# VHH binders against q07589, part 40

Target 1, 356 residues: q07589
Amino acid sequence: MSRILVIGAGGVGVITALSLWLKKESDVSLVVRSDYDRVLKHGYTIESCDYGRLEGWRPHHIYSSVEDAASAADNQGYNYIVVTTKNIIDGPVNSRVSNIIRPVLEKNKELHGPQLTTHILLVQNGIDIEKEIWAEFPREQYRYTVLSGIQLIGSTKIGSGHISQVGQDHLSCGAFDPQDAAAIQAANDFVRMYSNEGQNFVEFDPRVRYSRWKKLLYNAAINTSTALVGLDVPRCLEFGVNKKSTEIEVFHPAMREIIAIAASEGIIIEEEFITMFTEITRKKVFKPSMCVDCEKGQLMELEVILGNPIRIAKRNGVATPTLSILYNLLVLVQAKLKERKGLLKFDEKTATLVDE
Key: E = the ipSAE of ESMFold2; O = the ipSAE of ESMFold2 at other seeds; V2 = 0.75 times the mean of E and O plus 0.25 times the DockQ between their complexes.

## First folded at step 22 (VHH; framework vhh_7qbe_3)

Design w1 (at its last look DockQ between E and O 0.89; V2 from the best seeds 0.80)
Fold by ESMFold2 at other seeds, look of step 22:
Structure w1 (fold): chain B 356 residues (1-356), chain A 116 residues (1-116)
Amino acid sequence: as target 1 above (356 residues)
Amino acid sequence: QLQLVESGGGLVQAGGSLRLSCTASGSTESMGWFRQGPGKEREFVAVIDSSGGRTYYVDSVKGRFTISRDNAKNTLYLQMNSLKSEDTAVYYCAARGWSGRSFDYWGKGTRVTVSS
């Protein structure tokens, strides 16, 4: 059976591990980190709209670090690495996805060489998230595929070892390269291993690039704007000038720019989605994930959501006036968060950054 | 290796029309047109999907340019009407392979000059 390592024990990661564990078709390991001792002793308490209430639950294995999980693989290694952490390219180097997964890839290579293909599933927001993996792990030296997971789920860690899932799980899983037969098979296998009929919604995604660009309409326009101002979506819409300026002058222009960038990459997103994404949360009082991250003082997925599409736009000669303003303001918010975390130091006597 | 060959460029007066063609040596996914004006970086103009059923145009050409394709002939077209001096550029044909990556295949370009 497939040996699956889930990395990241927030609301998404724990429900991912639970869904796989319930299907009974895989050997499920979870990297828990700071909650390790609590979960080891008491297990998880999970309140799930999909699965009901669970007490004292653990997957087959838990580890306090990826390094420990890799060491414990004995002579078997892992077939899948499922990354559910936030992808913060401009964050600390040890938080880079390539560095997070490296111990497992090195161990698989040591144990099996080319005989074990490692399937890396990125359950993360944004576009071009797979590029770091291809750049850091040459195909001549490593056997792997890279898969895309787009998960729509309302699941939150509400305390140490406590998960609350109030939004049903929908996972779309596919290959970043639609011509890679091994990746396509691995994605379909994952869908089968994740699917709990009547309880969650899981599908194979045949057009990963289209799906990620389409989701970016919401993420690049709404996730970013709400994070900048600290407001839920209904408040952003109602507080605008004449209750219209936010959608007409911020959301819609940002979404049109994303559509243009996607088009310049050969991916055509239907303009009807501009209205759809604007309306889908108009009457739902909730803060999107980037807004929540910013309020908690956590770094944002800024580069994969805004930086990467803007870089594509520059390369392809696509104008991005709205996205560029959002990005440059959020770069300042990200720097403020980094300063509060001690990742940046400003010398007030010289009015300069220390060491940069 | 997929090859793309543009044709149809030339000198035309403002307000006039011109039709560009691009013949591909084989089957492609999406195809598009880019252009590079004097002293400028190359910029995106228009794209058409593999079936020919969906298109996208940048605002500066919308309503004036029509992209189309004939898959039996592996040929992409750009009908340019109501030409303006700012449309002066080298026009490049681009195609995606079936891997779903970016535009990996490019023609050498055809020059369009719009005079007053």
Scores: ipSAE 0.768, ipTM 0.933, lowest interface PAE 1.1, mean pLDDT 92
Fold by ESMFold2, look of step 22:
Structure w1 (fold): chain B 356 residues (1-356), chain A 116 residues (1-116)
Amino acid sequence: as target 1 above (356 residues)
Amino acid sequence: QLQLVESGGGLVQAGGSLRLSCTASGSTESMGWFRQGPGKEREFVAVIDSSGGRTYYVDSVKGRFTISRDNAKNTLYLQMNSLKSEDTAVYYCAARGWSGRSFDYWGKGTRVTVSS
């Protein structure tokens, strides 16, 4: 029976744990930070368009930290580490994925040495999100694979221990290295363990890098723009000059730049997706995730969605005039969010940023 | 380790044509061309997928340049037509390995000079 640790107890993480738990083919652990005491005592209330209403639900194990999950007295290590946290690489250093998963990797190595391959599944937005893991954990010292999870679920924590899922659970899972047979097998195994026929949609993704670059068309152009202005997509489109300028002068140019950047990395994205992603929510009045994060005063996944592709563009000599404007304005929005949270201080006497 | 060797550079009049070649020592995933003009940073030009069926060109060369590959010879080509002075650069062949995340293999370049 596979032992799976899900890290992150937001809307995505809790439904991930629930789906695995319902299949009854894995031993499911969940790291529950701020809600730990409440969930331990009362369980989760879950209202799911796919899985129904559950009250008092817990996975097989819950822990208040990754360190506790790794140090549990009877812990046999974990076959899978599923990371569902937002990837805020410009945030606190301990929020980096490599630091989050390190206690489990070290414990697996101590318990099993080379006999256990740890499968690290990143269910996070953006590109180059796997790079830090390969850099921080040399293959000479650690046995692991890195898997990609692209989740299209609409699931939100709406209160302590309370999850509302209104968008269907749709997961695409694959290997970042398409030549890694162990990773491919692990991704297919995860698809099987996650699949609840008739209730969700789960598929193996044979072209992870292509899929992530393709999704960036929406995320880097639309998610970012809506976050900057605090509007849903239909309003962004209708409020534009002649009801056209937003798509023609902002969304489409930003998407064309992403296509160029992907191409400079050897990934060819079809131009037809520009229209497809522009139209997919034209008539649906809701705010994309980055817009919602900003309105809630939470940090955005700005670097993995926009910073990383711009850095690739600079390295590869690809012009990004539209993305650069979006990025630089959103860096200011992110700094405002950090200041409000006490992560950044501005000294009004000197009119300078306090770096220490 | 994969080796890439470019050839075909030279001096050409504006409006003229050149064909660059790049021979790889083994099979590759996607392949592409980059260029570095005088006093400039290296920039992306064009890419072709592993099968040769899909291509992408930056706007500045679209319609003038054609990228192609012959997988039996492990050779990449760039047909450059209607050359302009701003096309003057050292052209680099790049390849992505089958496990590669990005273009990790690079040639040493071939020089193209477009005279006005």
Scores: ipSAE 0.781, ipTM 0.934, lowest interface PAE 1.1, mean pLDDT 92
ESMFold2 (binder alone), look of step 22: mean pLDDT 89; pTM 0.904

Design w2 (at its last look DockQ between E and O 0.90; V2 from the best seeds 0.83)
Fold by ESMFold2 at other seeds, look of step 22:
Structure w2 (fold): chain B 356 residues (1-356), chain A 116 residues (1-116)
Amino acid sequence: as target 1 above (356 residues)
Amino acid sequence: QLQLVESGGGLVQAGGSLRLSCTASGSTESMGWFRQGPGKEREFVAVIDPSGGKTYYVDSVKGRFTISRDNAKNTLYLQMNSLKSEDTAVYYCAARGWSGRSFDYWGKGTRVTVSS
């Protein structure tokens, strides 16, 4: 039975743990931070379009920290680490994925040496999110694979220990390295362990880099634009000049720039997806996740969604006029959020930023 | 390591044509062409997938350039028609390895000069 540690107890992480738990093929642990005491005492209340209403639910194990979860692994370690936190690479250092997962990787190495390969599944948005893991954990010292999880789900924490899932769970899981047989097998095994027939949709993703670049059409153009202005997609479209300028002069140009950047990295995305992503959201009064994050005063996944593609474009000689203005304005929005959280300080006496 | 060798560059009159070739020492994932004009940074031009069935071109060359590959010969081509002065550059062949995340393999380039 695979031992799985889910890190991040927001709406996504809790439903991920529930889906694994319901399948009865894995031992499911969840790291719960601010809600730990309440969940320990009362369990979760979950209202799910996939699974119905649950009261007092817990996975097999809950922990208040990754360190505690690592210590409690009973000499078996964890076969999977599933990271569902937002990837805020410009945020606090202790929130970086490498630092989050380090206690488990160190413990697995201490207890099992080469016998246990740890499969790290990143259920996070963006591109190049796996590079930090490869850089921080040399494979001559650590036994692991890195897997990609692209999850489309409408699941929100609506209170301490309360989860509301209104959008059906769709998960695509694959290997970042398509030549890594162990990673491919681990991704297929995870698909099997996650699948609840008739209740969710989960599939193996044979082309992870393609899938992530394709999703960036939506994320880099629409998710970002709505976050900047605080509007749902239909309002962004209807409020444009002649009801056309947002689509013609913002969304579509940004998406075309992403297609060009992906192409400069050897990934060819068909232009029909520009229309597809615009049309599937045109009539849905729905705020994308980055817009919701801004409204809640939470930091955005800005660097993995816009920063990384723009750096690639600069390296490859690809023009990004639309993406660059979106990025530079959102950098200011992110700075406002950081200032409110005490992560950034402006010295009004000198009119300068104080060192972090 | 994988080696890429370009050929076919030269001097051509505006409106003319050239065909560039790039021979790889082994199998590759996607392949592409980049170019660097005088005093400019290297820029992306075109890419073709490993099967040869999908392509992408930057707008400035679309309709004038055709990328293709012959996998039996491990060779990438760039047919350049209706050449303009602004196409003057050193053209570089690039390839992704099968585990590669980016274009990691590069040729030394072949010079194309378009005269007015």
Scores: ipSAE 0.811, ipTM 0.944, lowest interface PAE 0.9, mean pLDDT 92
Fold by ESMFold2, look of step 22:
Structure w2 (fold): chain B 356 residues (1-356), chain A 116 residues (1-116)
Amino acid sequence: as target 1 above (356 residues)
Amino acid sequence: QLQLVESGGGLVQAGGSLRLSCTASGSTESMGWFRQGPGKEREFVAVIDPSGGKTYYVDSVKGRFTISRDNAKNTLYLQMNSLKSEDTAVYYCAARGWSGRSFDYWGKGTRVTVSS
């Protein structure tokens, strides 16, 4: 049986652990930070459009930290690390994915050296999210693969130990390096272990880079804009000048810029997706994830969604006037969130940022 | 270790045409053209997928330039029509390997000069 550690106990992570647990083909561990004591004693209450209502549910193992999960791996280690946390590379250093997964990679290496390959599945938004892992973990010292998980799901934590899933789970899983046979096999194995036929949808993704750039049309144009103004998508569209300015002057230009950036990296995205992403959200009255994060006072995945593509654009000589305005305004929103959380300090006496 | 060699650059009057070629030493994924004008940073121009069926062009060259490839010869082409002085640049051939990463392979460039 594969031993799977799911890191992140938000709406996505808990449903991920539940889906794996229900399939009964893996040993499922979940890292539960703030809710650990509550979940240990009472389990989760889950209201799921896919799986119904569950009360008192726990995966096979829960831990209060990744360090504890790694220590408890005994002589077996973990085959998969599934990272479902938000990837906030401009956030606290301990929230960096490389730092989050390091205890497990070190433990697997200690226990098995090169005989145990660790499969790292990043269920996170954005592009270039795998680069930190390759940079921080030299392949001559660590045995691992990096997998991409694109999950379309409407699942949120609505209270301590309480998860509400109102949108069906669709997961696409593939290898960031399509020349890595071990990664391809691991991605296909995960698809099998995650699939609960008739209840969820999961598929192998043979073109991870294409899929992530395509989703970035939505994330870089719509998710960001809604976060900036605090509105759901239908309101953004209906409130625009003549009910048209938001899509014509903001959404579509931003998406065209992403298509140009992807093209400059050798990835051609069909222009039809500009219209598709706008129209499938036009009548859906709900706030996208970045908008919700901002409203809850939580940091946004700003750098992996906007910062990284803009850096690519600058390197490749691609103009990004719309994305740059969105990014620079959201940098200020992110700084405001950081200040409120105590992660950034402004000295009001000198009117300057405190150096750290 | 994939090698890319551009050819076909030269001097041409504004309004004229040139055809650039780039021969690859082996099989490639997507291929594209970049250019660097005098005193400017390198900029993306056009890309073509491995099959040759899908292309993308930056707005400044759309309708004037045509990218194509001949996979039997491992050769990429750029047909440049209605040339303008602003098209003056060193043109670089670029290719992606099959690892699915960015454009990691580059030629040394071929110079195009468009005179008024």
Scores: ipSAE 0.800, ipTM 0.940, lowest interface PAE 1.0, mean pLDDT 92
ESMFold2 (binder alone), look of step 22: mean pLDDT 89; pTM 0.903

Design w3 (at its last read DockQ between E and O 0.98; V2 from the best seeds 0.85)
Fold by ESMFold2 at other seeds, last read:
Structure w3 (fold): chain B 356 residues (1-356), chain A 116 residues (1-116)
Amino acid sequence: as target 1 above (356 residues)
Amino acid sequence: QLQLVESGGGLVQAGGSLRLSCTASGSTESMGWFRQGPGKEREFVAVIDSSGGKTYYVDSVKGRFTISRDNAKNTLYLQMNSLKSEDTAVYYCAARGWSSRSFDYWGKGTRVTVSS
């Protein structure tokens, strides 16, 4: 019986906890923040295309913070930490993934020393997201693996304790290190514990780095461009000069740059995916996630989607004219969002940014 | 520790050809070529996957350069045709280890000079 802590109680996190709970092969804990009191008293209301309608549902345990979940682990600890939050490395320090998961890793280490290997599953966008974990938690001091989750799901929180899932859950799960037998086993075990036959789709991913670079074509070219202009993909395509310039002068060049960057890191992505990602989104009248985040006043996953690839490009001598313009403009959008959230202050009397 | 040793550099006339080789001391995942021209930063040129089945080339060398590998000999090749003055550089062999995120192993380089 695996003990699993799911961190993040948005639409993705709640359905993740529900899927694990329904399989009945794990002990499922969920960190719930703003909805904690509501969910404690009444449970979740869930309308799911995969699982139908549920009322009053809770996983086995809920907590108001990761610190409380770690404390409540007492003498058992957690086998898996599933991170479903957005990865905002330029955001508040306490929102960084390493700081979010630290209380659990420290508690597991205190309780079990080298006996418990903690499996950290990052269900997050971007590239190099595992790098912070390896840098912050030396293997000499911590026993863990890092797993990749690439998820495609249409699930949102539509009210306090109320989740609407209108898109079927697809999850690909694998090990960042393809030579790490423990990580491979943990990923396969998670696939088994998450799979609900005929209701969701989950698979083991043997080539995590390839899969993440491939998805970055969409994220770095389309997700970013739509966020910059506040439009869905069909509008971006139809509003372009001669209904062609967005695809030809923005999406495709940005994707070609990502393919070049991945190649400079030894990962070869087939060029047909450039047109594939455009075609599968051409008629989808909905705003991609980064655009939605901007409209809700929430910070973007800008650094893991654009910043990190551009840093790799600079190191490897790969030109990124399209990505660099997108990135520099989106840095301004991110600063505007930070200012509205009180994370930046501009002094209009001096026309300068206020320190801290 | 993997060791990479390049060979095959030299002087060549514009429009000419050269073949570079790089022998690795053991098996590798992807392998690639980078180059550093006079007064420039090192830049990516081409990569080949572990099986030799997939390749990628930067636009400036497409159609002129061919990357290949012989896994039985742990050797990487770069066939350079229709050479131009802008191809003048020190060429570096690079390799990924089987657990590596990136190219962690590098040769010392071999100089290619293209004259008119």
Scores: ipSAE 0.809, ipTM 0.943, lowest interface PAE 1.0, mean pLDDT 92
Fold by ESMFold2, last read:
Structure w3 (fold): chain B 356 residues (1-356), chain A 116 residues (1-116)
Amino acid sequence: as target 1 above (356 residues)
Amino acid sequence: QLQLVESGGGLVQAGGSLRLSCTASGSTESMGWFRQGPGKEREFVAVIDSSGGKTYYVDSVKGRFTISRDNAKNTLYLQMNSLKSEDTAVYYCAARGWSSRSFDYWGKGTRVTVSS
């Protein structure tokens, strides 16, 4: 059986571990940081629209840290590392994905050298999220593949050890390099191990870069706007001038800018998706993930969702007036969150940053 | 490594037409055109997918420029009609390789000057 380590025990990570566990084709480990003692003693309580109610549930193994999981790999190691944490490039160095996964890559290398290929599945939002992995782990020194997971799921941690899933799990999994046969095989194998027929929806994604740019229409326009104002999508639409200005002056222009940026990278996204993403969210009275992150006091995936596309746009000579305003205002929101967490300090006597 | 060679640039009067060509030394994923006007940074103009079935144009050239490709000849084209002085630039051919995340291959450019 494949040995799978899931990193991140939020609503997404726990349902990911549960889905793998229910299929019974893998050995499932989960890194459970703050909830470790509670989950060790009592297990998870899960209310899932896909799987029903579970009480006292645990995957095959739980660990309080990635370092502990790597040490416990014994003489077997891990075939897959599934990263479900938020990708916060502008956050603490220890939250960098390369630093999070390094203990496992080093342990696999120690145990098996080139005989074990580590499949790194990034279930994270944004674009260019794979670049750090390729840069930090030279392929002459490490044996790995990098896989993309695009997940649409309505799953939230509502308390210590308590998960509420109200939206069906859809996962698209594929290789970032469409010419990497090992990565393609690993992605297809993961689809098989994650698919629970009739309960979730899981598919192989042959065009990962296209799919990530397409999802960015929603993330860069809608997810960001709702986070900025603290509103669900229907409220954003209904509160607009003539119940239209948010859609016409914010959502659609931002999405058109993303389409232009993707095009400048050689990826053509059909304009019908602008309407599609607007309409599928118009009547859903819930706050998108970035808005939820802000309300929980958590840092946003700002750089992978807006920062990276804007940098690409500047390099390629693509105008982004709408995205740039959203980004610069959200930089202020991110700074506010960092200040509250002690990651940023402002001296009110001098009106300056202390650690600039 | 993949080589791209542009041709077809020259001097043309406003309202006129030019056709640019770019020959690739091998097969490519998507291909596109960028341009750099006098004193400006290079900017994206148009892209065509690997099959030639889908295209995208920036608003400033939409309706006036047509991007196309002939995969049997590994050649990209840009038909430029109704040229304006603002179209004066060095035009660069760009291509993605089959594993590339972005346009990794570039030509040296061909100069287009639109006179009044």
Scores: ipSAE 0.815, ipTM 0.946, lowest interface PAE 0.9, mean pLDDT 93
ESMFold2, look of step 22: ipSAE 0.799; ipTM 0.941
ESMFold2 (binder alone), look of step 22: mean pLDDT 89; pTM 0.905
ESMFold2 at other seeds, look of step 22: ipSAE 0.805; ipTM 0.943
ESMFold2, fold request of step 23: ipSAE 0.794, 0.794, 0.789; ipTM 0.940, 0.939, 0.938
ESMFold2 (binder alone), fold request of step 23: mean pLDDT 89, 89, 90; pTM 0.908, 0.908, 0.909
ESMFold2 at other seeds, fold request of step 23: ipSAE 0.797, 0.796, 0.799; ipTM 0.940, 0.940, 0.941
ESMFold2, last read: ipSAE 0.785, 0.792; ipTM 0.938, 0.940
ESMFold2 (binder alone), last read: mean pLDDT 89, 89, 89; pTM 0.908, 0.908, 0.901
ESMFold2 at other seeds, last read: ipSAE 0.784, 0.797; ipTM 0.939, 0.941

Design w4 (at its last look DockQ between E and O 0.98; V2 from the best seeds 0.81)
Fold by ESMFold2 at other seeds, look of step 22:
Structure w4 (fold): chain B 356 residues (1-356), chain A 116 residues (1-116)
Amino acid sequence: as target 1 above (356 residues)
Amino acid sequence: QLQLVESGGGLVQAGGSLRLSCTASGSTESMGWFRQGPGKEREFVAVIDSSGGKTYYVDSVKGRFTISRDNAKNTLYLQMNSLKSEDTAVYYCAARGWAGRSFDYWGKGTRVTVSS
């Protein structure tokens, strides 16, 4: 029975744990932070378009930290680590994915050495998100695979221990290294363990890099623009000059730049997706995730969505005038968020940043 | 270890044509062309997928350049028509390995000079 640790107890993480738990093919642990005491005493209240209403629900185990989850593994360890947190590489050091997962990797290594392969599933936005894992955990010292999860789901935490899922869960899971047979097998196994026939949609993704670059059309153009201005997608489109400037002068140029960058990395994205991504939320009055994060005073996934593509473009000689202005303005928004959180200090008497 | 060897560069007048070739020592995923003009940084030009069915071109060469590949010969081509002085550069062949995240294999380049 696979032992699965889900890290992150937002709307996505809780439904991930629920889907695995319902399939009855895995032992499901969840790391719960702010809601830990509430969930320990009362369980979750879940209103799910996929699974109906549940009250008092818990996965098999809950923990208040990853460190506690790792300690509780005793002689067993975890087969899968499922990371559903936001990937904020410019945030606090302890929020980096490598640092978040390290206690589990170290515990698995202590318990089993090379006999237990740890499957790390990143259910996070962006590109090059696997690079940190490979850099921090050399293969001669650690036994693991890195898997990609691209999830489309409308699930939110609406109160302490309360989850509302109004959008059906669609998960695509695959291996970042398409030549890693163990990773491919682990991704297929996860699809099986996550699939609840007739209730969710889960598929194996044979082309992870293509899928992530394709999703980046939306994330790098629309998620970023809405975050910058604090507007939902329909408002961004309707408020544009002649109701067209936002899509023609901002969204489409940004998406074309992403297509060019992907091409310079050998990944060819069809231009028809520019129209598709512009249209899928044109009539849906909701704010994309980066916009919501900014409104909540939370740091954005800025580097994995926009910084990484721009760095690739610079290396490959691809022009990014639209993405670059979006990025540099959002760097200022991110700094404002960091200042509010006490991660950055500006001395108004000298008009300078205080060195840390 | 994969090796890439370009050929076909030379001097040509503006409006003329050249065909570049790049022979790979083995099978590759996608392949592409980059170029570095005098005093400039290397820049992406075009890419073709492993089957040869999908291509992409930067705007500055679209309609003038055609990328193609012959997988039986492990050879990549760039047909360059209607050449302009700004096309003057060293052209580099690049390839992705089947497990590669990016273009990790590069030729030494072939020089193209377009005279006005």
Scores: ipSAE 0.749, ipTM 0.926, lowest interface PAE 1.3, mean pLDDT 92
Fold by ESMFold2, look of step 22:
Structure w4 (fold): chain B 356 residues (1-356), chain A 116 residues (1-116)
Amino acid sequence: as target 1 above (356 residues)
Amino acid sequence: QLQLVESGGGLVQAGGSLRLSCTASGSTESMGWFRQGPGKEREFVAVIDSSGGKTYYVDSVKGRFTISRDNAKNTLYLQMNSLKSEDTAVYYCAARGWAGRSFDYWGKGTRVTVSS
C-alpha cells in the first residue's frame, strides 16, 4: 500500500487527497497549514461536483508542516510526494519546491538508503519545473523520480476547512524523463490510485514535455494577459479593437512565439491549438488562475510560465517580442505584489531598491 | 557520445541554392538547424521530428528552406533555395537524444556565404 504525502491544502490539494482516499489503495497524508487546528477538530466540509457533499472528512493523516510529516514517517517513509503548491521561484527561498520537499527526501534516505525510490509528483504549471529538483538532489545521493501532473479542476477553498469543487477533475500524469522505466511505472500506478471511475477523469501522459509546452500556449498568452489587465477572457476578446485586436495582436502572436520556442527545443506543436485555446475560452466567464492570484494580492507563477520560456528563447535565438513585453510588465506587477507583502522594499529617499 | 558532422557549405550567389547535410553517429530523436551570422548570436532555423513527418521553420526561411532526414543513413538535410545575403552564417546541426529534453548534441558547423 503506497504512502502518499500531499503538500498544499488549497482546493486542488484537498480534492487530490480526497480522490486518493476514496480509491482505498493508498495511505494518504496531507499538509494543512492555516486550517490545521480546525481540520483536526472538525474535518473538512467538501462540496464536490465529482464526489458530492462530505462533512467532517479527513485523510488518514494530517500535519501542520512538511517537517512534522517527515518526522512521523520514522519507520516507513513516503512513496509519493505530491506537490500542489504554486511554484513561485522568484519568491522566498524557503518556498522553493526543493526546500519544501527536502525534509521528506532526507528522512526517506535516512530510513531506507537506496531501497526506497521517492516519486515526486509536481502538480504545478509551467515548463522546466523539474530542473530545480534534478539540480538540487544529485542522483548519486538520492533515489527518486520526477513526475508531471497536469490538472484541470475548478476547486477553491471558500472558508476555513471548506472546499468547493465546481469544475470536474481531469488529471494527466506522466514521467518527465520518458526513458525512466521506474518513473513511467510510478506514473501509471498513480493514475490507478487516483482514478475513481465514473467520477473523475485520469490518464497516463506518455509525452509530458509536449503536453506542458502545449498547455503553455494558454498559460503564457491568456493566463498572463488576463492577469495584467484584470479581466476574464470573454471581456478581453470583446473589449479589443474591432472585437479582434486582443486575439490577433496579443493572444495569437504570444502563442506563435511559444510554438517557436518549443520547436527550438525539438518539440513540434500544431498551430491548430492556437485557435482551439482561444475558442474554448471565448465564452468561459471565469478569470484564469493568474488573474485571480493577482487580484487576491498573491504572487504569480510568473517565472515558470513566462520567465523560463523566454530564457530558452534567448539561448536558442528565438524572437519573443509579444512574450517579452508581457513578461516585463508582469515583472513590475509581481514587484508591486511583493512590495505590498513586505518581501521587497523601495527607499524613496534614494529612489533605489533596498538590499535585503 | 553522439557525433554530428555537417557538410555542404560554401559560397553561393543571391537567389541561388545550396544543400547542407549532417551525419549523426547514431539514431536521434528530433534534429534541427541553427545558424550564427557575422557578429550575431546563434539562432534557431528549423526542426524535424524523429519520424520525419513533422517540421517547423522560422518565418524568415519558411517557403525557401526544406528540412528532411534519412533515418537509414542517420543524415539530416537542409535544402536552401532563393538564398539572400541575410542567410550568410555558420550553420549548425543539432540533435536531441531519446532521453533528452533539449538539443544536447551539436556539430561544429559549416559556413554558408551568400554574395551580392
Scores: ipSAE 0.753, ipTM 0.928, lowest interface PAE 1.3, mean pLDDT 92
ESMFold2 (binder alone), look of step 22: mean pLDDT 89; pTM 0.904

